# Designs tried in a protein design chat: VHH binders against Manganese-dependent ADP-ribose/CDP-alcohol diphosphatase. Part 12

Target 1, 321 residues: Manganese-dependent ADP-ribose/CDP-alcohol diphosphatase, of Oryza sativa subsp. japonica (Rice) (q8h5f8)
Amino acid sequence: MMAVTNGVIHASSREPLFSFGVIADVQYADIPDGRSFLGVPRYYRHSISVLQRAVSTWNKQHNIKFSINFGDIIDGYCPKDKSLWAVQKVLDEFEKFDGPTYHMFGNHCLYNLPRGKLVSLLKMPTDSDRAYYDFSPCPEYRFVVLDAYDFSALGWPRDHPVTAEAMKFLEEKNPNSDKNSPDGLVGVDRRFVMFNGGVGKEQLSWLNDVLQDASARRQNVILCSHLPMDPGSASFAALMWNYDEVMAIVRQYKCVKACFAGHDHKGGHSVDSHGVHHRTLEAALECPPGTSAFGHIEVYPDKLLLVGSDKMADTEMCFEP

## First folded at step 4 (VHH)

Design m2 (framework vhh_7nfr_2)
Fold by ESMFold2-Fast, scan of step 4:
Structure m2 (fold): chain B 321 residues (1-321), chain A 124 residues (1-124)
Amino acid sequence: as target 1 above (321 residues)
Amino acid sequence: QVQLQESGGGLVQPGGSLRLSCAASGFTFSRYAMSWVRQAPGEGREWVSSISGSGGSTYYADSVKGRFTIARDNVKNTLYLLMDSLKSDDTAVYYCAKGPTYYDSSGWYAFDYWGQGTQVTVSS
C-alpha cells in the first residue's frame, strides 16, 4: 500500500489480517511442584499464573480476535475428586480474555474426566460427543481443530468398541506389556503408546471434505491438534498414531499452510516436503515461577508470525497463498 | 490391592552408600515401570530414577546420574536403589512408586500407587 505522510509518499508496513492467542499444556493441579519421570521440573500451581499473564497480555493487544488452547487443561496427577473444580478454575481464567477461546483436549484431560463431560465443559462448537470442528475468523482463513483421541485407548470408556479396537492396534504395534512404554520401539514407531491417539475414519473423511471446500474457496487452512503430526517438529514418542494418514489427505490440497500442536513440552518447528509448517508449542506447565510460555500469532495472507513469551520461541512461517 | 513397602533407609555419612528396597505386591510386577521419587525437608517431590518393566531401560535425574543405580528383581517382585557417594543434598524421604502409568511424551510424572516412604539422612 501507498500513503502520504509528512508530504512524502511512503509504502505502509503490512498490518496482519488478525491475530490470535496460543497456549499449550497448562496442566494445572493444586499439588506441590514436581518433576517428569525424565527429571524436567513441573510447576502445577504456577501454570495458572502463566495463563493469567497470557490473558492479560492478549487483552492489552490490539486485534487479538480469539485464542486457542492446545489441550491438557489440567494434569493427570490432579486428584480425581478435584478435577472438575480444577478444570473450572482454569476455564474461569480463560473467560477473563476479551474474546472466545477454542479448546481441544489432550491425554491429561481424558485421564481425569470423561469425553462427553469435557466437550460440554470446554464448550466445543460441535454436535454431541464430537470433539473436532472448524471455523473461519475471516474469509481468507479456515481453522480446523482435530480430535487426536478420536481413535484411542484412553479417550473412551473401558468397554467402548473404540477402546477395544485401539487396544488391539497397540497390541499389534507395541510388544510391551505396559503399552505406555516405548521401550524397544525404533524411530517413529515409538509413537505407538497409550498416551497418544489417532484420527478415526469418520474424522478423516470429514477432514477431506473440509479441505476440499476450503480449497474451492481459496482459503488458507491452519490445522490444530493436541498431538504433533511431523517427525521433525516433536519427539517420535509424541506423534499422533496415524499422522501419516492425516498428512496424506493434507498433501492432496495446497490450502493447508501450518499445523500447530502441544503435547511435546519442549516445543519444535519443522517444514515438511510440501512446505507445510509444523509448530509444536512449548508447555506452560514447565515454566519456573516468573517465566512464561504463551504467545500470539499474527496472521498475514502469505505468512504467520508467532510472537512468543520467554520459553515460547518466535517463529516466522512463510508460505504461498 | 497394590502394596509397596520401602526399606533400607537410615543415617549415613557423606560419601557413604545405602541400598533401598521396595517389596511390591498386588499386581504383575514385571509388566510395570517402577520409580523412585524423593522429598527433601521443605521441598516438593523430585523424581530420582525409573526402570522399565523388563529392566532393559533405566533413567536418572541429572542430580544422581553416575552415583545411583536403579535395579529390579522380577522373580522377587523387588525394586532397588543403590546409592553411592551420598551427599547431604540427598537427605529426603524416598518413595517407591508404581509407574509412570499416566504418561505424556516428555512429562511422565503420574504414578498410580506410592509406598509410605523410607527416610535417608546424610549427615554433614
Scores: ipSAE 0.014, ipTM 0.374, lowest interface PAE 8.2, mean pLDDT 88

Design m20 (framework vhh_7nfr_2)
Fold by ESMFold2-Fast, scan of step 4:
Structure m20 (fold): chain B 321 residues (1-321), chain A 126 residues (1-126)
Amino acid sequence: as target 1 above (321 residues)
Amino acid sequence: QVQLQESGGGLVQPGGSLRLSCAASGFTFSSYAMSWVRQAPGEGREWVSSISGSGGSTYYADSVKGRFTIARDNVKNTLYLLMDSLKSDDTAVYYCAKAGTYYESSGWYPSEYDYWGQGTQVTVSS
């Protein structure tokens, strides 16, 4: 339920429990500005200035406990021999934030660097091979970060079994010679392109265990993924390959309140049929010089309030606690 | 062996119309997205429009949206750009370009396209 009745804020929702910073699709590269096939300008060098403004803004705020980077830290057009330097340059900017940053990777990260190297560089709190994890900033909330490329043609060696299975999957779903083209695919089937991915069976089982535990602890859960998981929150071509399998697990529990993603640079917001909020964050990459796309989320017992800068739209996400 | 050859440019008055063509050979035309990119004298490259391999999706720069239409004929291996309501600022050499990757490819810089045509001059002047 809403935290406000007859215009009055309930006592328990007058102050946030905490806030956290968000930014998506920095896609830094030291190259001239470009454009997507959709004709949207891409500002590869300016994107790091967006991050610098984000960090400065977060550091001036009370109660920003951590930040989350929603993937694609460098662009696939970054020269391969400069990729480690470019990642480190971006990570050095995150390090200026007065708190930890939780990272995930996206397709552009994986175009340039192997997954094991990215898990290490991004300091993911995992054993070694996993790029998915969870954490609780307070007893009332659990954050779950998914590896949207766990089942994918990206980030695995060419001869890896997962690569072979993912390529077979794409061949069955997408008849185009260029598997990065959604051309001729209808509706949500447009998602079956090589720059997307999905969640493998081991990760789905892990997710179920995490949500069962969170439910038993009476925690609200926020799911984070590079790829969007609701057709209402993003272009069909940007959706996770098996978002339906992830959401089938989520629907067994009442604890998941919101899913946040990057990848679809124009952003979006929807509430699905089960009341889960889906918020796709606007990309830092596509901000003209002097503009930004980043924000912070104020966390309450019964809602999330995204406070965005410039291109990132303010979003209120109310739910049953 | 990839070849792209533009034609259809010329001199036209403001408010006029032109139709550009690009004949493609040496690759499976229907499998690749195609773009039009222009370059005005003394200026950098400007992406104008793109079309998917099947022709099912089209994209336009804000400066030409509502005035230009991109189309293709996959039987004839030909790309088209219909230009209506031409303005002086549309004066440029127009290039046909083959992109390597549909959704993620940038059309802004020559190094981001696999192959370019020779160009066709469009001059909008009284």
Scores: ipSAE 0.031, ipTM 0.461, lowest interface PAE 5.6, mean pLDDT 88

Design m21 (framework vhh_7nfr_2)
Fold by ESMFold2-Fast, scan of step 4:
Structure m21 (fold): chain B 321 residues (1-321), chain A 126 residues (1-126)
Amino acid sequence: as target 1 above (321 residues)
Amino acid sequence: QVQLQESGGGLVQPGGSLRLSCAASGFTFSSYAMSWVRQAPGEGREWVSSISGSGGSTYYADSVKGRFTIARDNVKNTLYLLMDSLKSDDTAVYYCAKTSPYYDSSGWYGPEFDYWGQGTQVTVSS
């Protein structure tokens, strides 16, 4: 039924302003299937079939304006000498989509390929040194893509100053000799492992400027990151190192409505204390043959609706515009 | 040179127990996660259990949970698999594996373990 408030009729359904496709953690490799150490099966070859079904589905739907790939395009176990080929194979599938795809990278991308090569291959709309950017598909919305490995031990050459600073940071936060182990770390401190990263000082300053501008323009902002930024939306060991610094900036503005991430393959959803939605997307890598994990998000003035396939759960994310 | 050498296998009756050992050399043992994987006659390799470098975290395949215990001695550079309530389905060659240093939020993963040992045969038969 419809309701009337202040003489205006309110309907329960509307057409979206636009929709966009989402997929996370394709982690393609031409290798035999494996398992995580939690015992979850991983289907390295089948993950590209998930992407093929995603592209076909997005192309059949009206009003899918673009898609976002939430990182880890190839797996870290992809043979080093085949990594360029594997990335190009996956990108060729994204190219079959009728609109543009916006990319970020994750830890598995960075295991096999250097940062500059990935920015170039993924055609990030930046200068060649930056893997973070923003875009507006309509006047009402701003999308911000963060580089979650801007401050990291694995995102830069071994002799780079950022690598040295990040390794010192890990030595201070994680007493294990294996810095990829969260053993003995309590609660959110389990995030201080080498396969995670954080946002550097320059990127934090840039984010503040973008959000100030978006706020002045009365835009709704959607933040995209490979790494999750809320303890309620992901395993503690999957969290961005300095999610608290990113969210401290976000909390100064009312414009950010949702944060989307990959990396934690089981997915998740939370609403933080400031009303920001955090949605971690289920991984394409962990779909048995014949199943999928991808979706599209219908964008409204006052909500987002994630419509998922198979393993990707439908999610309604309501907010004040 | 990385070396992994398994021992402790043998013939055991259903319901019996065995303790497998893996002697490791050529790397800093405490800095790497270690795993046990098995291969039954005519089958592919199946992951059994993993243990973190410190020994603080352990993981088990559903088929062995509650029956097998993985342990390590970082002073002696030795990995163990304590197998209780053995079943005919546990008949396999058991391999010790050193893991890749590459990880993610779900923990370490195969199929590309850095190094595999020679294996030790476990046969569960009456």
Scores: ipSAE 0.165, ipTM 0.561, lowest interface PAE 3.4, mean pLDDT 89

Design m22 (from l1 with S57T A99V E101T S106T; framework vhh_7nfr_2)
Fold by ESMFold2-Fast, scan of step 4:
Structure m22 (fold): chain B 321 residues (1-321), chain A 127 residues (1-127)
Amino acid sequence: as target 1 above (321 residues)
Amino acid sequence: QVQLQESGGGLVQPGGSLRLSCAASGFTFSSYAMSWVRQAPGEGREWVSSISGSGGTTYYADSVKGRFTIARDNVKNTLYLLMDSLKSDDTAVYYCAKVGTYYDSTGWYPLSEYDYWGQGTQVTVSS
């Protein structure tokens, strides 16, 4: 419908169904600034200021129903004896947001704190030490949060059977003495490094059941993971170990519209051969003082619109409803 | 027993070239990433360049990219920094550093968290 105001004809606007906030790789630590192996500056103390700006911005918006933290809440270089304090300091900033925050953990979280402690501290909506779950903010949408470290060398205690199996897997895939090095690995095989992980068989079965249910209910699904799951959306070395197994399940259904991730700090965006959007979010850690990387996503029946701040690029993600 | 010994520094004119070497011992050199870090008079430490264990991946600070080349010889257990088109701003003590095994998809830092540091070699760029 058309309307007239001040003599100007205006079209009816379409409102989003809801919006949600996003931030990735805060990696807070009370340590001096450093650099990545790539030479990119890292601002460990300033990253919490990025989060503070995000929360303030989300609280000023209408219709931001929740936020999602895409993992790596503190940096692995955070002193171990200060790790609980640092996590709590970051969580206290998320608590200032006027809605719930849904959390996942990444490799840097797991360097300093065990899985069970993180599931508890991050208040994951699970009945066990399980770090994967789903929720529906409205009838039309389902969010699925994956545990990208379910099968990993980092996700479990040193003496756990999964740790032993993951180390054996890495020995078979990566001949380097330092399993965190992708040296000599080609293409997507560069992902077989210890700072990555994968989805175990039980979680794959759970995912299939969730997607089958979402498909039957005609829901659009947004899949969230710390680790990226498409070679076009991230550096090969940042990919989930078994992204191909996860995507094989996803491709059986038309309901999954987008996959969001952190971990690769430069961010990225791709659309795979099945029309699924893959968006890797730019890291809060690598923002110089006075700049930011966070956003909010406006959710529509036929698209998602990421509205980013500074380093986080605006991204329009259109799909078949 | 890890030892890192830098050499090859000296006085050069602007536009000149130097090759720094770092002799490593006490560990399996080819299994670890290595870095060059410099400290100018009155300044903090600045990362210059890193090289992976195999030598297949190299990274450079923007201030030196295109002028410096990092290399390694895993048979000789030696790290190199080939420095071309030297500027007065390159004047610093250059340190060889062994990177720890801790890593993520974007790198291994902060600068203060290297496993081991060498004693340094002085580079002075002056007329």
Scores: ipSAE 0.014, ipTM 0.434, lowest interface PAE 6.8, mean pLDDT 88

Design m23 (from l1 with A33S G56Y E101S; framework vhh_7nfr_2)
Fold by ESMFold2-Fast, scan of step 4:
Structure m23 (fold): chain B 321 residues (1-321), chain A 127 residues (1-127)
Amino acid sequence: as target 1 above (321 residues)
Amino acid sequence: QVQLQESGGGLVQPGGSLRLSCAASGFTFSSYSMSWVRQAPGEGREWVSSISGSGYSTYYADSVKGRFTIARDNVKNTLYLLMDSLKSDDTAVYYCAKAGSYYDSSGWYPLSEYDYWGQGTQVTVSS
């Protein structure tokens, strides 16, 4: 018996209750490599190789029960006429994993495909076009997946009432003609850009009910969102529009231990004033050929241990049960 | 009709300076991010610099940071690249490029997906 797994020594002598795989911002497209506006290289074709390595790694590891894809499955620059093919190509790679994958969508998914089609393709466990849900892999843990584009300018058809309300909201918060620009906005107000979104009133009410139930059941809760919800864990321009409203609900309960997100490709980690961990996952899209960004999280009664590959940093997240 | 027209290129000695201009027409210039992209002989296109619609935010490739300055004049609908301390490796055709409509928190404008490109202006750094 070797003491080292994936080059990491486990932080506890106890075995985890279970582990789950994580990957964010694959943003696959069959297009030449490019760069972000900030000059960071983007490897659109290689990102699927990162996913292939993730799946192979998860299949070889002990007790990986499921995986979570943190959104942006294809890139917004994927040609529209190839978008369904590209999504299916990526989903076919997830299907090679020996367990279920839980999905959410991000802005890049929504640029090319409508929400109803994405809910269907990503097999979200819902009976409606709602893209938020919860599940419990064991009695001690509840996972809550938020739809960060529930209130957004890009998450709904152009003529939808939510689109109109969100555009009015952006006009009030962001004076730029290009509503995707945070230009001239200061601090956390930089988040009021069109590629972000927020959680609507119905979803906030649903979240409160789920957390009340989880608290009554003595469950630890892990909250998942494409968009980050703490200023310490991400660039201000990457934050969910109403992260403060979501966190106001969370703070009424002691059961939420960690929030995981994608979207800000460089990743991040913070612990907020209420002891909740916020971990933004490094993007698969920005890995040069031969490198990776994915991991698995070992789940314990009193901590989470993220074991990352290459660009994804190992993170220990301790909490009171 | 969107049009982008570059000028200001030429021959310059190492250590010299050049100012490139790009005259834009056919769209609301101040509403779009603009970029400079170059192509050296025998190489692919490489991104050099970007500027936001208002001009407040600027970004540079590591190879040019501290030597080049991107600027815009939204009244004249003109994009500029001020090039100082030129090196032989800066020899390339320089293209003005209009960004597409989509954006993310890190910013993104894949070289293959810029909406419109200019004709290019040749910069040659040689003795």
Scores: ipSAE 0.152, ipTM 0.566, lowest interface PAE 4.0, mean pLDDT 89

Design m24 (from l1 with A33T S54R E101H; framework vhh_7nfr_2)
Fold by ESMFold2-Fast, scan of step 4:
Structure m24 (fold): chain B 321 residues (1-321), chain A 127 residues (1-127)
Amino acid sequence: as target 1 above (321 residues)
Amino acid sequence: QVQLQESGGGLVQPGGSLRLSCAASGFTFSSYTMSWVRQAPGEGREWVSSISGRGGSTYYADSVKGRFTIARDNVKNTLYLLMDSLKSDDTAVYYCAKAGHYYDSSGWYPLSEYDYWGQGTQVTVSS
């Protein structure tokens, strides 16, 4: 058997430590099919069939320990009076999976339901209605789930202080009267739009503490966020507002090996200048009937292997342990 | 009061060209994404093209890419659709629409979320 630590494994009988399922941007709604602003077809009703296939596939694998839903469980165009029903319908499908599912917020979730209700419905493992948390499936690995809308104009009442501060921030960064438009913004500044968000100061401090602890325990860390955090892994307009602040903390430690996100439906993959992998997962919403976008990730001491279905590309992510 | 007024439609032979115009008033035109949406006889509405408020970004339906060009004049508050190589399948009433909401990085714009539609202008492509 042979292997390269930071490269492709050519031959190995090594078994994964564990595997976990991934799916992003289901965005279910009981509405007719539509299109994005860029004209990409969106299959609101069929997206739950993608999830059903994912759960069936994960259950047949017998080695999938848990799954992660990368946000946007229902679509913002789901009728408001049907939103609780739609969330429950999707959650009932996740419940058919033989392990736990870890959830995070997406912008579409927050268009329809307030934060506190979503934390409760999604059963986030937190004790303070916070939507950020961490867990360790084994001693060698730590998963950190970020609330990418911690500082945002979404999921708060219109008159809430966070909404006011986020709108003021957008007013300073984005001269358009429609703050959802990146028009005239250049490069990574295109991210300063209302459908994105950022990580607040308290969460940044918490992240630093978690990474310091993980580093002391010699754990590999996987960061999970609805919003992408590297310009090479997503469209500029899809990036977290303060991805640079998050990555500045990450850069102080060697323990973070990969960041996974949804939100940019076409997906992407990059390796940043510090060797951290950034993988944006292809959306379940944009799969025509009979096709899928979901996968599972095999976790090894020196790599992650994403095995995808149809639209979700297989990805090998090698690193120093 | 917001008003949109389309013009420039007519009868044209296959392979011909037309220029549609939409005169906008009652709102800050340069601040809004504008779109062209068409409706063929007996069919539902189909999105054709969109242009961002300052004109920096343009988007087209696959059926019209390479044949149609969307443009705007923010000084004159006018939206244009330049239509080349017209086909019989382009026969429709063409509507000027002020765009609705963006919901994600791709900019979600379902037809039901457009506000302020004009009266439409008929394009007929016939030999």
Scores: ipSAE 0.013, ipTM 0.421, lowest interface PAE 7.4, mean pLDDT 87

Design m3 (framework vhh_7nfr_2)
Fold by ESMFold2-Fast, scan of step 4:
Structure m3 (fold): chain B 321 residues (1-321), chain A 124 residues (1-124)
Amino acid sequence: as target 1 above (321 residues)
Amino acid sequence: QVQLQESGGGLVQPGGSLRLSCAASGFTFSSYAMSWVRQAPGEGREWVSSIRGSGGSTYYADSVKGRFTIARDNVKNTLYLLMDSLKSDDTAVYYCAKAGSYYDSSGWYPFDYWGQGTQVTVSS
């Protein structure tokens, strides 16, 4: 199984403790193919074929216990009157997977549907309308899913107090009339755009409590968020508004080993100054017909191994247990 | 009530120049990205160029890069496309398009509002 030297587990087990599937930014819509504002091709209809291949691949593999969808299930350009149908079409494909899927939402989900409807449709394991939660697939691991739009301009009704506060925040940070433009913003300040969001004070307090409990139980923690939380793992314009506040809490604990995100479609990987891995997953939306971006993560006591398809790069993420 | 009205099209010889305009009303023009999309005879719509609300960032299709310039005047609520070194392949109806609120702009359809179009014909 494992070799132990000086009380430290050095070798991965012969087999993983378990594996889980990952996919990000499916952004399905029944519309003609397009391009991003930066000119990158987008294959709105083909993205569901990527998901179909993912599900088929996960079902053929040994020991895939669950999957995680990293948000943006449908594209914001999906017609409003077709949005419920499009979400259901994508969810029907996830239902073909032999295990549960854990969901989060992204900006494109929220463009078309209100948060309460998404929490219900995506069957988030919460006792409330909260879109953040945690679960443990085994005693050694805890997964924490963050609501990256808890404090945001687009995650709440137009007349909601959070929307007003978020718009005021953006007005203070971003002088552009188009708040989706990072023009003139320098470095990490480019993140202060309307299609991003942040974690509110109540969720930060909840996160601290969860990490304190996980630390006491000697669990390894994996954080999942639609938005990236490290400048080395993503474009500055794709970062969570208050990633620094989230990471300040994380840095108080040794239990967090990795943070996974979507949103920045080209993907990325970094290891921060505290040894936490940050992996941004490549988008399913930007795969030409016949190509894919999905994977599975093999979970070991001392590492995570992302095994990707085509555009999703294999990534080994080693840590001290 | 959103309205987009294009003008400036016409017949021009290969190598010539044209300037298209799009007059916008019924929304806060400076708060929205704007795009030009064209449709050649017998073909689907093709994205040409996009500009962010502030006018600071511009994006172009590979086929027009270096020949076309997108610009906007937020005081006049007008979008422009300056077309240089026109080719026969540039013959199309050119549409002004408004990006939706909160959308990641693709620079082409679907957009939430479109103009009526203006015909550009490049022929000798």
Scores: ipSAE 0.022, ipTM 0.440, lowest interface PAE 6.4, mean pLDDT 88

Design m4 (framework vhh_7nfr_2)
Fold by ESMFold2-Fast, scan of step 4:
Structure m4 (fold): chain B 321 residues (1-321), chain A 125 residues (1-125)
Amino acid sequence: as target 1 above (321 residues)
Amino acid sequence: QVQLQESGGGLVQPGGSLRLSCAASGFTFSNYAMSWVRQAPGEGREWVSSISGSGGSTYYADSVKGRFTIARDNVKNTLYLLMDSLKSDDTAVYYCAKAGTYYDSSGWYPDFDYWGQGTQVTVSS
């Protein structure tokens, strides 16, 4: 049988436990349209229309409990003196959604605004300027949002010790004069570029504690990060610097079922050797006028179903409960 | 100052070949990705091909894949586009474009930092 039914005898419905909205890499800016390194068109002004369609679509669905923005809310080329206005313009669109939005930041956010200001503007549910947190929308599920720029050259003031250590790390890993260039780097080493980052020691310890607690509570965990953490789900140059350290912690627990990310605009999907799904979401920025990239994820006890719009591909992610 | 100078265009019959060149100056050529972009009469700009600073990675539009080859000579500071099996649809002004500094895994500033003057390619019998 290919069909599945709720229960062994007659099913009354196939309702998810809940659903949540997803969107990545809006990268809004009030600037002329441009192109990526690979020549892919970028629609800086139209990206907010993609978000408007996402919010309208989520509001029409009766079971969308929250949404997650996977980072890069404005583009790094947004004029510096317009960056607060641009972030607020995008956030005003998220506020039209009939539920909370959980945010993370990416490299483009950090080019224009400091960490503490972004944590405040994005209303991250933390008691400090930490940009990592967790929440449970129901007893059966735990969501963990990572700060992928916790150890980075971008995420901290220029005189901060973390900035100095990250620049030293990049100097050791990447011989290019332009540390944003992966030229000459081989395989997964292409990830050692300045627009990426990693998870610091304190956050790794926190993650271990959260996963231990989730495991004890028999929760399924969904891990969210701006940066992808599996070579099969994204271009090597888009990977988190220490995805291997994060995944070493994840692999100690059976509770993590999926990892979602943005950053690599073409998207991707893989299942790693431990059975964890890795889904990189297609960017809102690269949608021609009249098209979209957003979705919602239906959450079941034994699977996640991503229902995408236009450029965002539908993805079924089955797992052991 | 940054300068990009295209050459090698001309009139050619369908099925013919042309080699376009772009001479670059005013920057460290090997540190930057380069692209070819074309614009047909009455049409918008169409990206054709890109090459990484080292030359190790090349990318092509579906319309030209298998017929065009992008190459660079970092000693001569020159970008090339080798065009084989030319079609009437390839008629356009071809521009050499310099990318900016990397800002993410997918690239650069809106459009490109610098554009050349262009070189006209006309495919007609």
Scores: ipSAE 0.048, ipTM 0.441, lowest interface PAE 5.4, mean pLDDT 88

